VHH binders against Type II restriction enzyme MwoI (mwoIR). Designs and how they scored, part 33

Target 1, 363 residues: Type II restriction enzyme MwoI (mwoIR), of Methanothermobacter wolfeii (Methanobacterium wolfei) (o59646)
Amino acid sequence: MKNPKFTENQKEIEKEEFEFLQKLNFIIKESLELFNTNLKNSMKFINYITLPIIMASIESKSFNPFSEIIEKHIAFILNSKMNSLGYKFLPLGYSSDLTYENDNSIIHIDIKTANLENPSDFKDTVPLGINQSSYPGVLDCKIRGKNIKADCKKIKVYPNIPTTYNNKLTITNALLFIYPDYKEIIDEIREDYIAIRELISINLKDILTPIEGSLEEFLNYKPSNEKKRLEPILDNIVRGYFIHDKLRHEFSENVEKDLEEFEKKIIGIAKKLKEREIKPVAILSISIPNGELAPHYDDEIVSGKSWGSSFRYHYKKSGNSVFKGLDNKASRAVFLHINKEYLPVLKKYFDPITVYELTEKRL
Below, E stands for the ipSAE of ESMFold2; O stands for the ipSAE of ESMFold2 at other seeds; V2 stands for 0.75 times the mean of E and O plus 0.25 times the DockQ between their complexes.

## First folded at step 16 (VHH; framework vhh_nb_b201)

Design f2 (from e4 with Y103W; at its last look DockQ between E and O 0.01; V2 from the best seeds 0.00; counts 0 for: pae O 23.6 > 2, placed apart)
Fold by ESMFold2 at other seeds, look of step 16:
Structure f2 (fold): chain B 363 residues (1-363), chain A 121 residues (1-121)
Amino acid sequence: as target 1 above (363 residues)
Amino acid sequence: QVQLQESGGGLVQAGGSLRLSCAASGFTFSDYYMGWYRQAPGKEREFVAYISYGGRTYYADSVKGRFTISRDNAKNTVYLQMNSLKPEDTAVYYCAADEFVKWDSSGYDYWGQGTQVTVSS
């Protein structure tokens, strides 16, 4: 006997996990339209919001400056919807991103992101921390690339989340957001901003006259191991000009025309973003097996490289990403959203693609 | 020895087209902003277009939509494609080069000797 039969209790646990997954999937699916509505309302402030995002993206060297905003808004919507359905938010939680309770269960939800260009972050697997599962993982005591082994048959990877607490079932889920690389739009925005900083720099004598010493000495002063003063001064002038309406008409006519052209480019970028209806490439909802279901998922929940400090859930190993104890063979990993433009790329990485439709649908 | 040499000027009827070229030598071309200016008889030299080292362009209002500036860093050459020419475009056209991050922005670093463009009718 390779696979022990599910006990009646284990089948009941899987029914509870499946039912919650369906609730969560419905909530998230319904929330995508609310997100789009709120984003449209935010477009009234696009010039104000866009410039600070551009400035921050240059310092962070990010190619997707909007992904964090999208993720935060989705988390906010999810928190609101869960609360409206009678789940109490636990702000200190149990070390999860989002923790809730009701009369029957303690819910842990973790929001994870992946770049479409890095498939190891999303293809058939999801990484888990020890605070993101209740399932003891299989421990591999081999050092990869070395002929050093220990016999660890008596030891598993033990997570921090218990299988039950105070007669409430612990349920753990991951929401995985896959994003495209926005590099061409981000590169255009970044180059435009850099060009404006250079334009201001070449004309800085129009608005900045040092009282003592040369302008060069003033701009090259380093009060600590910080960067030279030039970049902060240029960024400050940009904020003064575009956000606070200061320094207008202090530059020559040609410089003023270039600054106004930059404002028009920001508006043009906002129109491009509006046309794309800022959305992820895909949203995947994953039910992580409860630890009472051991050993049924041992082949799928295994240690990472850190010998018991992390896990991987291989939610699609050998075509078995299902609730193994349920007769309906429902998937533990389902797509809530697919951007049709990217479907050919997604089918390269996933087979099958199970989509939430009330009854799961495979593509 | 820095040199900027314009070519491609001449006589053209209104509504016609010309393409100006400016061959550059004696500096690292890819590090410089390149521009075109023009001067009609009895008038001050006026801005026409510039292009950054990264390819960003800016145009005077009087030529926007009709003129296109471009650069070929492999040939150390900047171009000005002039379409839908008007008699008002008649001028000597000058190529200019400037290192944009220079602290003293009192003018362009280098100028060509100019090429005549004459638009008749």
Scores: ipSAE 0.000, ipTM 0.092, lowest interface PAE 23.6, mean pLDDT 75
Fold by ESMFold2, look of step 16:
Structure f2 (fold): chain B 363 residues (1-363), chain A 121 residues (1-121)
Amino acid sequence: as target 1 above (363 residues)
Amino acid sequence: QVQLQESGGGLVQAGGSLRLSCAASGFTFSDYYMGWYRQAPGKEREFVAYISYGGRTYYADSVKGRFTISRDNAKNTVYLQMNSLKPEDTAVYYCAADEFVKWDSSGYDYWGQGTQVTVSS
């Protein structure tokens, strides 16, 4: 095994990474109330988006219906707050969605959401795309279930992000939002939704006359690696009926009764979604090591299952991952928010839990 | 009526050893992070050591290698073994309990009364 010394440059890199982590932690912690207010405002319109959420869920096996809403609100907050710290928004291709610059550094922030019931997405690890790290990942070249392996020591996963941009240091962070599982709420209505789609399908003859061929042949046609023609037609009729009040009374009275009953179930689901606490169970801020820090984090940044297209940062593989070159042993992964109602569950996955507490500082 | 009761403090010669104990009652000990902090006269309270409910340990740089924190969940007790003591270690040592660890002193759930450790030169 190896215990290499940190160079002076590597220590300076870690100092800059730590200092930025503290700034990021301050911004997010100061913005939690604004984030909660913005999220509550979106929830005023839950009745209008519940059906789209249900429709999207029929293809998903794991689902947080609020992931995109949360990500957009946090991105908006960061974009507005980073300017006050002297960072300018710098949209780049092949980088994190949230990229910023000042005189000394280029900052990459990635917002991630994870379902509390799927711990592989957050427990001691965070997945990284090629645009979310500058640190080359180690490849595991074993074939699962076989005694075949290759010597992949010469080849690593090489990300798109360089360790510097024209002498500006690359700094990368993840913000990880852990949420309760909403699957049980959506599962209550999924079978009812499937039944409604079938009911509409059986009764399409009332509203759809093919120009050529039988209705069944028309509906089962599958153009160009796409869904059967039936699927988008059903989606469209569902939107027309329930969102736009179109096609009402175009079906038989028995069909209309079933559609109206389903509409009441949609309203019930909307109420349950609104009443479920949509705040994160926890918010974790993670400083991802710069690639110039190799080899110090080689055992913590490794390839994912996609073999050269992604990484994982195992921020607790060697215990509580720290800035290894800094004397203060500060954690690279810090909790910014914990919902105390979920603390017993969180303690199953995190030991210890390092929490950032807001303190007043003179600026 | 939650109580943390420290013991084991006293006067010791430089280079000597002491073992502090903190007996806890009034809460589910195995669910809490336990820690030691110290405060010298005219100084603010500083972190010394933490131990998680799972037994992972963390130390301030000034005591690493000399101090060892441990816990006995059956006795609801946390210990601080202090070896190679220096005059700079002279302080009141406080036991603390927190449902999750924090970097500063705000937000801790419970504190003990403290026990004096004095290291003579």
Scores: ipSAE 0.000, ipTM 0.133, lowest interface PAE 19.6, mean pLDDT 80
ESMFold2 (binder alone), look of step 16: mean pLDDT 83; pTM 0.841

Design f3 (from e4 with K102R; at its last look DockQ between E and O 0.63; V2 from the best seeds 0.00; counts 0 for: pae E 5.8 > 2)
Fold by ESMFold2, look of step 16:
Structure f3 (fold): chain B 363 residues (1-363), chain A 121 residues (1-121)
Amino acid sequence: as target 1 above (363 residues)
Amino acid sequence: QVQLQESGGGLVQAGGSLRLSCAASGFTFSDYYMGWYRQAPGKEREFVAYISYGGRTYYADSVKGRFTISRDNAKNTVYLQMNSLKPEDTAVYYCAADEFVRYDSSGYDYWGQGTQVTVSS
């Protein structure tokens, strides 16, 4: 008897998870046109955020420049719609920003973005933070490339979110937005940005003359675990020059020429970002099993990249993404939107493709 | 114009076997999910089985191990092999087609007219 049966309580938990999934799917599906309009309005201001996007990209190789914009617009939609359905916004420390309550449950919603060119972030799986699940993940005790194994049956990755809050059931969901790759556009200018930082660095004497000591000693001072003074000063000069139009003509003629050429490249990148249709390839709505459903999803909720601070939910590991306690009749992972141009590619990654449609659109 | 035509229904004794066929036209068959549903008198239509464009199969718990769905893309035909039939399997069986699996498993875009299966005790 390796596969224990669902208890009646566990079946009731899955019924509540399924009912909420239906409400969430309805809200988002009804709001897709508003979301698209809001997103297009944000893109009118791309000229003002392109340099910050480029600067942030040096810190993260898989940066999606629109992830925060997407999250803010979805958060606005949810806050506007959830109240009308009897849910109230409930900020809890160490939880997602999208936490809500009603009389029976505490709702956690996490918004994820994934690059279509990186299928490990969306194909049959969704990454989860420690504040985005109540289900303990199985710890992977296998070391790649070595003959070392440990018995980890008694050790799990434990999340911060409890299975209930004062008798209110915890319900956790993810909304996964799959986008085309923007990395090529940002990578086009990343090396130029690095070169501009170096150019400013070797010419700092034009605008920085210390009163005492040497410029090199001043810039390399690091009293403890802090960064050297040079790096934040370079970032500040970049912002001053290109965003605030300050420090112009303070460098030599050759340096100024190179800075103006980089400015033209920033403008070109802004045009490319604006020109790209920012429509998601797909939007996937995922119900994440509550921890009281253990052990029924142990094969599917496992340690993530960091092994003690993250999880992965493999929603297709056992075939189809279903509510196992509801006789496999309902899907835990449902498409709310599919860009038809990408359907052949999506069929390579997903089988089945389970969709949610409003009743009137089906008739 | 999409058409789904079921055949192979009839009367059979309990414990017997029956093979349903569904011939499809009017769409690119190899791109579609194909399924079987059934409806007994006085009951709601219920899911029986489906098969994906990639050949993956899915079954209702009540028919697992007894029924087998298959497809022949060259003939634009889906089959339901029904073994170890029980009186509870008596229903009108419908062939269905969709580009997608539906969220609630309640229906598909296209349906056949149905074929009667009657299992005598």
Scores: ipSAE 0.075, ipTM 0.620, lowest interface PAE 5.8, mean pLDDT 82
Fold by ESMFold2 at other seeds, look of step 16:
Parts: sequence; structure tokens; C-alpha cells
Structure f3 (fold): chain B 363 residues (1-363), chain A 121 residues (1-121)
Amino acid sequence: as target 1 above (363 residues)
Amino acid sequence: QVQLQESGGGLVQAGGSLRLSCAASGFTFSDYYMGWYRQAPGKEREFVAYISYGGRTYYADSVKGRFTISRDNAKNTVYLQMNSLKPEDTAVYYCAADEFVRYDSSGYDYWGQGTQVTVSS
């Protein structure tokens, strides 16, 4: 059987998706200097956030210390600029956090950050939650590593976002910010931080006054692994000591010396984080096909590793990512920014590298 | 100072072959996408083929299986081998160069002057 033809409705959907992609690309491209200024302002306060970054790093192997900061600055820009283009902020529960409307459309924008050292998060693909697409995903028969005996190509995983809202077309986009890895900087101090937590734990008796019962009885009533149950107490002591200048001189002199040496290491890490420029390696803008475009993108949108809870859009799986129903064959995935320092690395992961240009005037 | 010079065009009978060459200067050839476009009388310029800095090739549907693009980075030259030529292939063929692909397929930063290819019945 031949591939089905695009209907006139499907062509109109792609025209609307392309038009919005151009508006979004213009907004972000125009706003790059503001974004960089806002990031630089946040970095003025790196000394106050370095310890929280270190504390968070022991919970996640793929930790990006700046992802939330980046996302918040982009959200600020989008909220302002979208309104100036006639789109109103429209938060809907169970949808993308950045949802907007005009007379004809409901817009969902997802901001993603990716670590350059983890190409599975950005190379020819973008991960999607069930609230970030209206296009059903093809079931991955190899999910969870089990052999599935039945033919699963007939099964679709359906997302939460409808293809229309009360006659308004759903349009979904992703903005992907690729950043350098900061893991090596955090790795310098992670084991030291673990050691400091152990030191505090061993010496809790110096600073805790038992009230009814004893510290040893308190610890013994907990299940095994009481150090994990002490996490809130240890976190509180770490914050009290290093952020609030409390509990100083409550430990023995030898313990205090080790805590002060760790404080010097925190300051050193803060300097390294500040010196490492936090500019994106690249910014990629992606138009995600609307579900009414099925089956034209079935080979590109698949269910992820978590059955029914995530998807991947492989925007280059069938060749260059294009609006398949439009004559101009414009790209659905385009680079808005490339840091030239990283261009040789990006060429390892992308071919072609497709860039955005304004139709009227270059920025 | 960027220069792209096409050669190898001419008149050929349907079913015949031609090989176009494009000599490039004034930029780092190995860093660029190199491509061929063509323009028939009264028509818009259309994409024919390109070859990436990594050696990957891309073809318009109308020429797939008949045309082969290649590059020689040591000679700063891109080639278009055109086989099984049809009268519909009659056009001026332009060599093009760009560091990136454009999102709307609008073309390239640098263009040659073109070489005429005429396919007779």
C-alpha cells in the first residue's frame, strides 16, 4: 500500500504549525541577549547557591545545576513576548506549564535542557511527556527489555493533550537548550560532602540534647539504615552551619577544622562554576506534529521506555525533519543558536545542521 | 573572493550521461555543504542534490537513483554524475556552498555562475 495523501485539513494544520514555529523562532532569536543578561545576573549569586547544588548532586547522576534557572528565565521571556504577539497565558492543569491561547489555537511549549555529554537527550530526538504532545506514540515492543511475542505495531499510546480544544487547534513545541557538562566540577567535591555528612552524623551527640529517651534508643527504633532516616537532620545541620553561621563551636576542635576546610572547598567550587561560562552550546526549536496528522509521523513518534508515560519524537528518523504536507518542505527542527566553540562537537551529532533565518530580515 | 566555477555541461541525447564539476576557492571547502541546484526556463530554481561535510548525500526525488553527488576535499571540487538523462533535466545547473542547511530550503550563501545542460530527444 502507498502512503496516504495529506488531506486539505492536514495541510491547513501544518500551515498553522509552521506559522507558529516562525513566530516562536523570532521571539527566541530576538531575545537571546536578554536571556544571556538574565543568566549573568543569576550568576552574581553563585556563592549562595553552590552548597544547595552540591547537596542536590548526591541524589541525581545526571544533575544539571543550572537547568531550573535556565527554564525560569526562558519562561519569563516567553510570557512577556507571547502576550505582545496576541497570545494570552492560559495555564491548564495536566498540560505543559507554558500554555497560551489566541482566537484559533491553544499553544503548548515545553522547555528542555540537555547535557552535551548525554546525546540520547538531544541527538535527533526529543523526549516528550504525555502532557507535551497530541500525537499518539507507537508502542515500543522492546520496552522493559522483554520480548513481546505479539505484533505491537497496531497499538498506540495516547497522550493527555487533545488535537483540538473546542475548535481551537492544539499546537505543541519544544525548545531544547544544550549545555556543557558540569559533572567534573561537582565530582571534585561530592565525596568530600559525603564524608562531611558522615562526620556530622558520628558527632550528633555533641549538638543534640536528648529529650525523653536517648539518642541511641532513637536510632535503634528506626529500621536498619538509620543514616538515611537522619537525612533531614543532617541537611538541617549542614544548612545551619554553612549558610546561617549557626552551630559553630558546638563540635570538637578537630571536627570544626574539617568543617572549615570543607567550607573552603565550597568556595573553590563556586569560583569554578562562575568561571565556567553558562551559555548554551545550542538552542534547538522543534514543532511537534499534531495528532490529526496521523499516520504521517507514526515512524517518528514512539512510546518511550515507560509504557504510557513518555514519548520520543525522532525528528530525523525518516530523514530531515520537515513539514511533510507543505510544498516548501521547511524543517520542523531548527537551530536558533550555535556556540561556535562547540561546532566541531555538534557536527559529530548532527548532519544536517539546519538553521533558522527570518523571512524579512536577519537578526 | 569566494568563487565557484562549474564545468562539464553541454548537449546530450536522452538516456546519456554527463558529469558536472565545481571548483571552489575562497573558503574552507571541507567545512561546507556543497550542492547543486537547477533552473529551467520559466521555472523556479530547484534543489538537485547536496553533500555534507561528513560525506552524507541528499537528493531531490526527481533525480534519485540517476544522479550521484560526490566531493574531493583535496581538490576542493564537488561533482555531479548525471546518468539516464531525460529532457526534463534540461536546465542551467548551479553549484552552491553553505556552512549550514537553511530551514526553509531557500538555498545557499554562495553560488556559481551556472552551466547549461541540454537533453534532446
Scores: ipSAE 0.246, ipTM 0.686, lowest interface PAE 3.8, mean pLDDT 81
ESMFold2 (binder alone), look of step 16: mean pLDDT 84; pTM 0.849

Design f4 (from e4 with G54S; at its last look DockQ between E and O 0.01; V2 from the best seeds 0.00; counts 0 for: pae E 21.3 > 2, placed apart)
Fold by ESMFold2, look of step 16:
Structure f4 (fold): chain B 363 residues (1-363), chain A 121 residues (1-121)
Amino acid sequence: as target 1 above (363 residues)
Amino acid sequence: QVQLQESGGGLVQAGGSLRLSCAASGFTFSDYYMGWYRQAPGKEREFVAYISYSGRTYYADSVKGRFTISRDNAKNTVYLQMNSLKPEDTAVYYCAADEFVKYDSSGYDYWGQGTQVTVSS
């Protein structure tokens, strides 16, 4: 059985997806200078947010201290600009945070980040959550390193986003921001932070004196099946000491010395973060096929690592993934920005690299 | 142009008090650690006190309990209240600013011109 041809309705869907992609690309490209300017303003406050950043860094070895700041500025730009294109903000709660509507469509935009040193997050593929696509994913039979030989293509992974909302077409896009690696800066302080948490834990007697029982019994009491809650106590003491200037001089002199040494390291990291370039390495804009375009993208949208909760769109798996139903064969994935300093590294991952350019220069 | 201008120095009897002020301009004051240092004749400049951007204070052992550093971010000003003054406190007092605490004077970003404090017996 041969691949069916695109229906007229499917061609109309791709036309609308392409037209929105062009509008989105224009907004982001036009706004890059404002985005860069606004990031500098956030750096005025780096001294106040560095400790929270350090505390968050223990969650990931490839932690990016700037990703949330960048994502919030892009979201602000989109929320500010979409009305000028005839779209109204329409948060739906269960979908991506950036949802908009006009007379004909409901738009879902997801802002994604990736570390340049982890190419599986961006090279020829983009991960999708169940709230970020309307196209059912084909089940990958190689689960948990096993190869299960079964007819898995009869069972799809179904997303939450419908292909239409009451006669309005669903359009889904991703904006993928590739960031430089910050591992050298963050690794310098993460180990020290872990040591400080241990130091505080060992010396809790300086600030906690149970009236009855032992301190160990107090700290380890938990209902069955619940984890020990020492971590929130340690986090609270860290915030109290370093942010709120509480509990000072309540520990022994040796402990106070170590806490003050760590405070100096926090300040040193803040200076290094302020000096580091915060701009993304590259910005990739991706139009994700609507589910009514099945089966035309079945080979490109497959189940992800977490079988029932995600997919991957392989936007380069069959060569260059394009709007397959359009005569112009426009790309569904285009670069909006490339930091020229990183071009040699990017050329290792991408061939070709096609950059979107504004078609009209205003003097 | 960054400016640090000290004031409030003078002559005082042993046991007396003085309050030094340092007015700052040309940088984002709330981002900076502010400190006081002093230099007696024939000696190297030495640390007296500093205050973090969030108000955390640190003192040299020789002045603990007698001197108090404070800051007013609305006025871009740091203060040093000096009580129970001793002849050993006689020195030129300098205001210093840095985004980060330094252990010695070689690492501070900005220095004032100094104000003379003289404590007589």
Scores: ipSAE 0.000, ipTM 0.149, lowest interface PAE 21.3, mean pLDDT 79
Fold by ESMFold2 at other seeds, look of step 16:
Structure f4 (fold): chain B 363 residues (1-363), chain A 121 residues (1-121)
Amino acid sequence: as target 1 above (363 residues)
Amino acid sequence: QVQLQESGGGLVQAGGSLRLSCAASGFTFSDYYMGWYRQAPGKEREFVAYISYSGRTYYADSVKGRFTISRDNAKNTVYLQMNSLKPEDTAVYYCAADEFVKYDSSGYDYWGQGTQVTVSS
């Protein structure tokens, strides 16, 4: 047999990873009610963040308006609860933002969000940044669209996170939150917002007087690697007008009417965002193999199309991903929460759906 | 009323075959994972096999290659074809059903009463 067997050290590593996964699953599953309460409290203030959400939607077509809010609430729960697990917060550079330690290990937890309508972000896979794994990824050495390929199995994508910190084992986990698609709500207002930006741009002469040169030349100037002067000026005027009630009546009456109509549309979008379900469709907890477990996960942790800048863990590449060195064949990826309304959709993407339950036998 | 009823157990010589059946009622059979577990006297219940709603199968290492799980959604029945039986396969075999795969065998929502399989040398 050419496949290497697990060493005793590798089996101990997987035992530690499994034990931590159980602790993490327990604390998150037990905290779901608190998470839901915290999230609902944030939604009381949706009217104040709707314009910032609309403005941010121009910067990314993969925009999820609630991802940051949800990530912050989960981080709060972890920071509040990790001490009860015997861990203390350990801020490091060039590592996961949620890093903790105890006597034996350094824990890295990454919170991932994914849009239900973009399955490449969650279906049997989780994206990993250089700071989110200690396991070297397989480097893709074929050039897409070309009949050129090299054997690069000796060359791997090497992450920033070591397999140990001195004698403390590195343990890496991801919490993957799958959300409903919000694109339809945002697209409803996006084109109107683009039109409002153009309207303001055309009428800047009402509030800007060039001292030297032409206004058009001034607005199109782009110092080095920065945006044109127009873009931050437009952002500033939008914030001033709609958030701070400044610059009102500085434009012509026709322009002011259009700005007021858009303000009414902002209010309508806030209502729609408040009505949309903000609860996760599903929460998946994933134990990412430590780099000393190489080569046992080489087929599952790959660079793919990233060409060495990041990787993915395909936790179900050939079936169920398990702790391959443990006799119990426990799953490295389990569902902590499923919104039953979305179960038919989730069954299109996952088979099996392996769940974690709070029971006497697991604690 | 959920009901799982096993049948097809009995006494068989080593090297022989048996086919177990489990008739299910009281839930939407085609939406559920169906599984088989076994328990020898004085031992813990152990996983044998399960089959997903889409027909994907999974087996314990001790039975892989010898046992085959299958399902008939029209008859609401799951089967376990047991070939090349060994005395160590002697146990009460339980049918189980769950909407999801559980991390361990103790988490299944529904269980049958069991059927005895005895393999003599």
Scores: ipSAE 0.337, ipTM 0.724, lowest interface PAE 3.0, mean pLDDT 83
ESMFold2 (binder alone), look of step 16: mean pLDDT 84; pTM 0.849

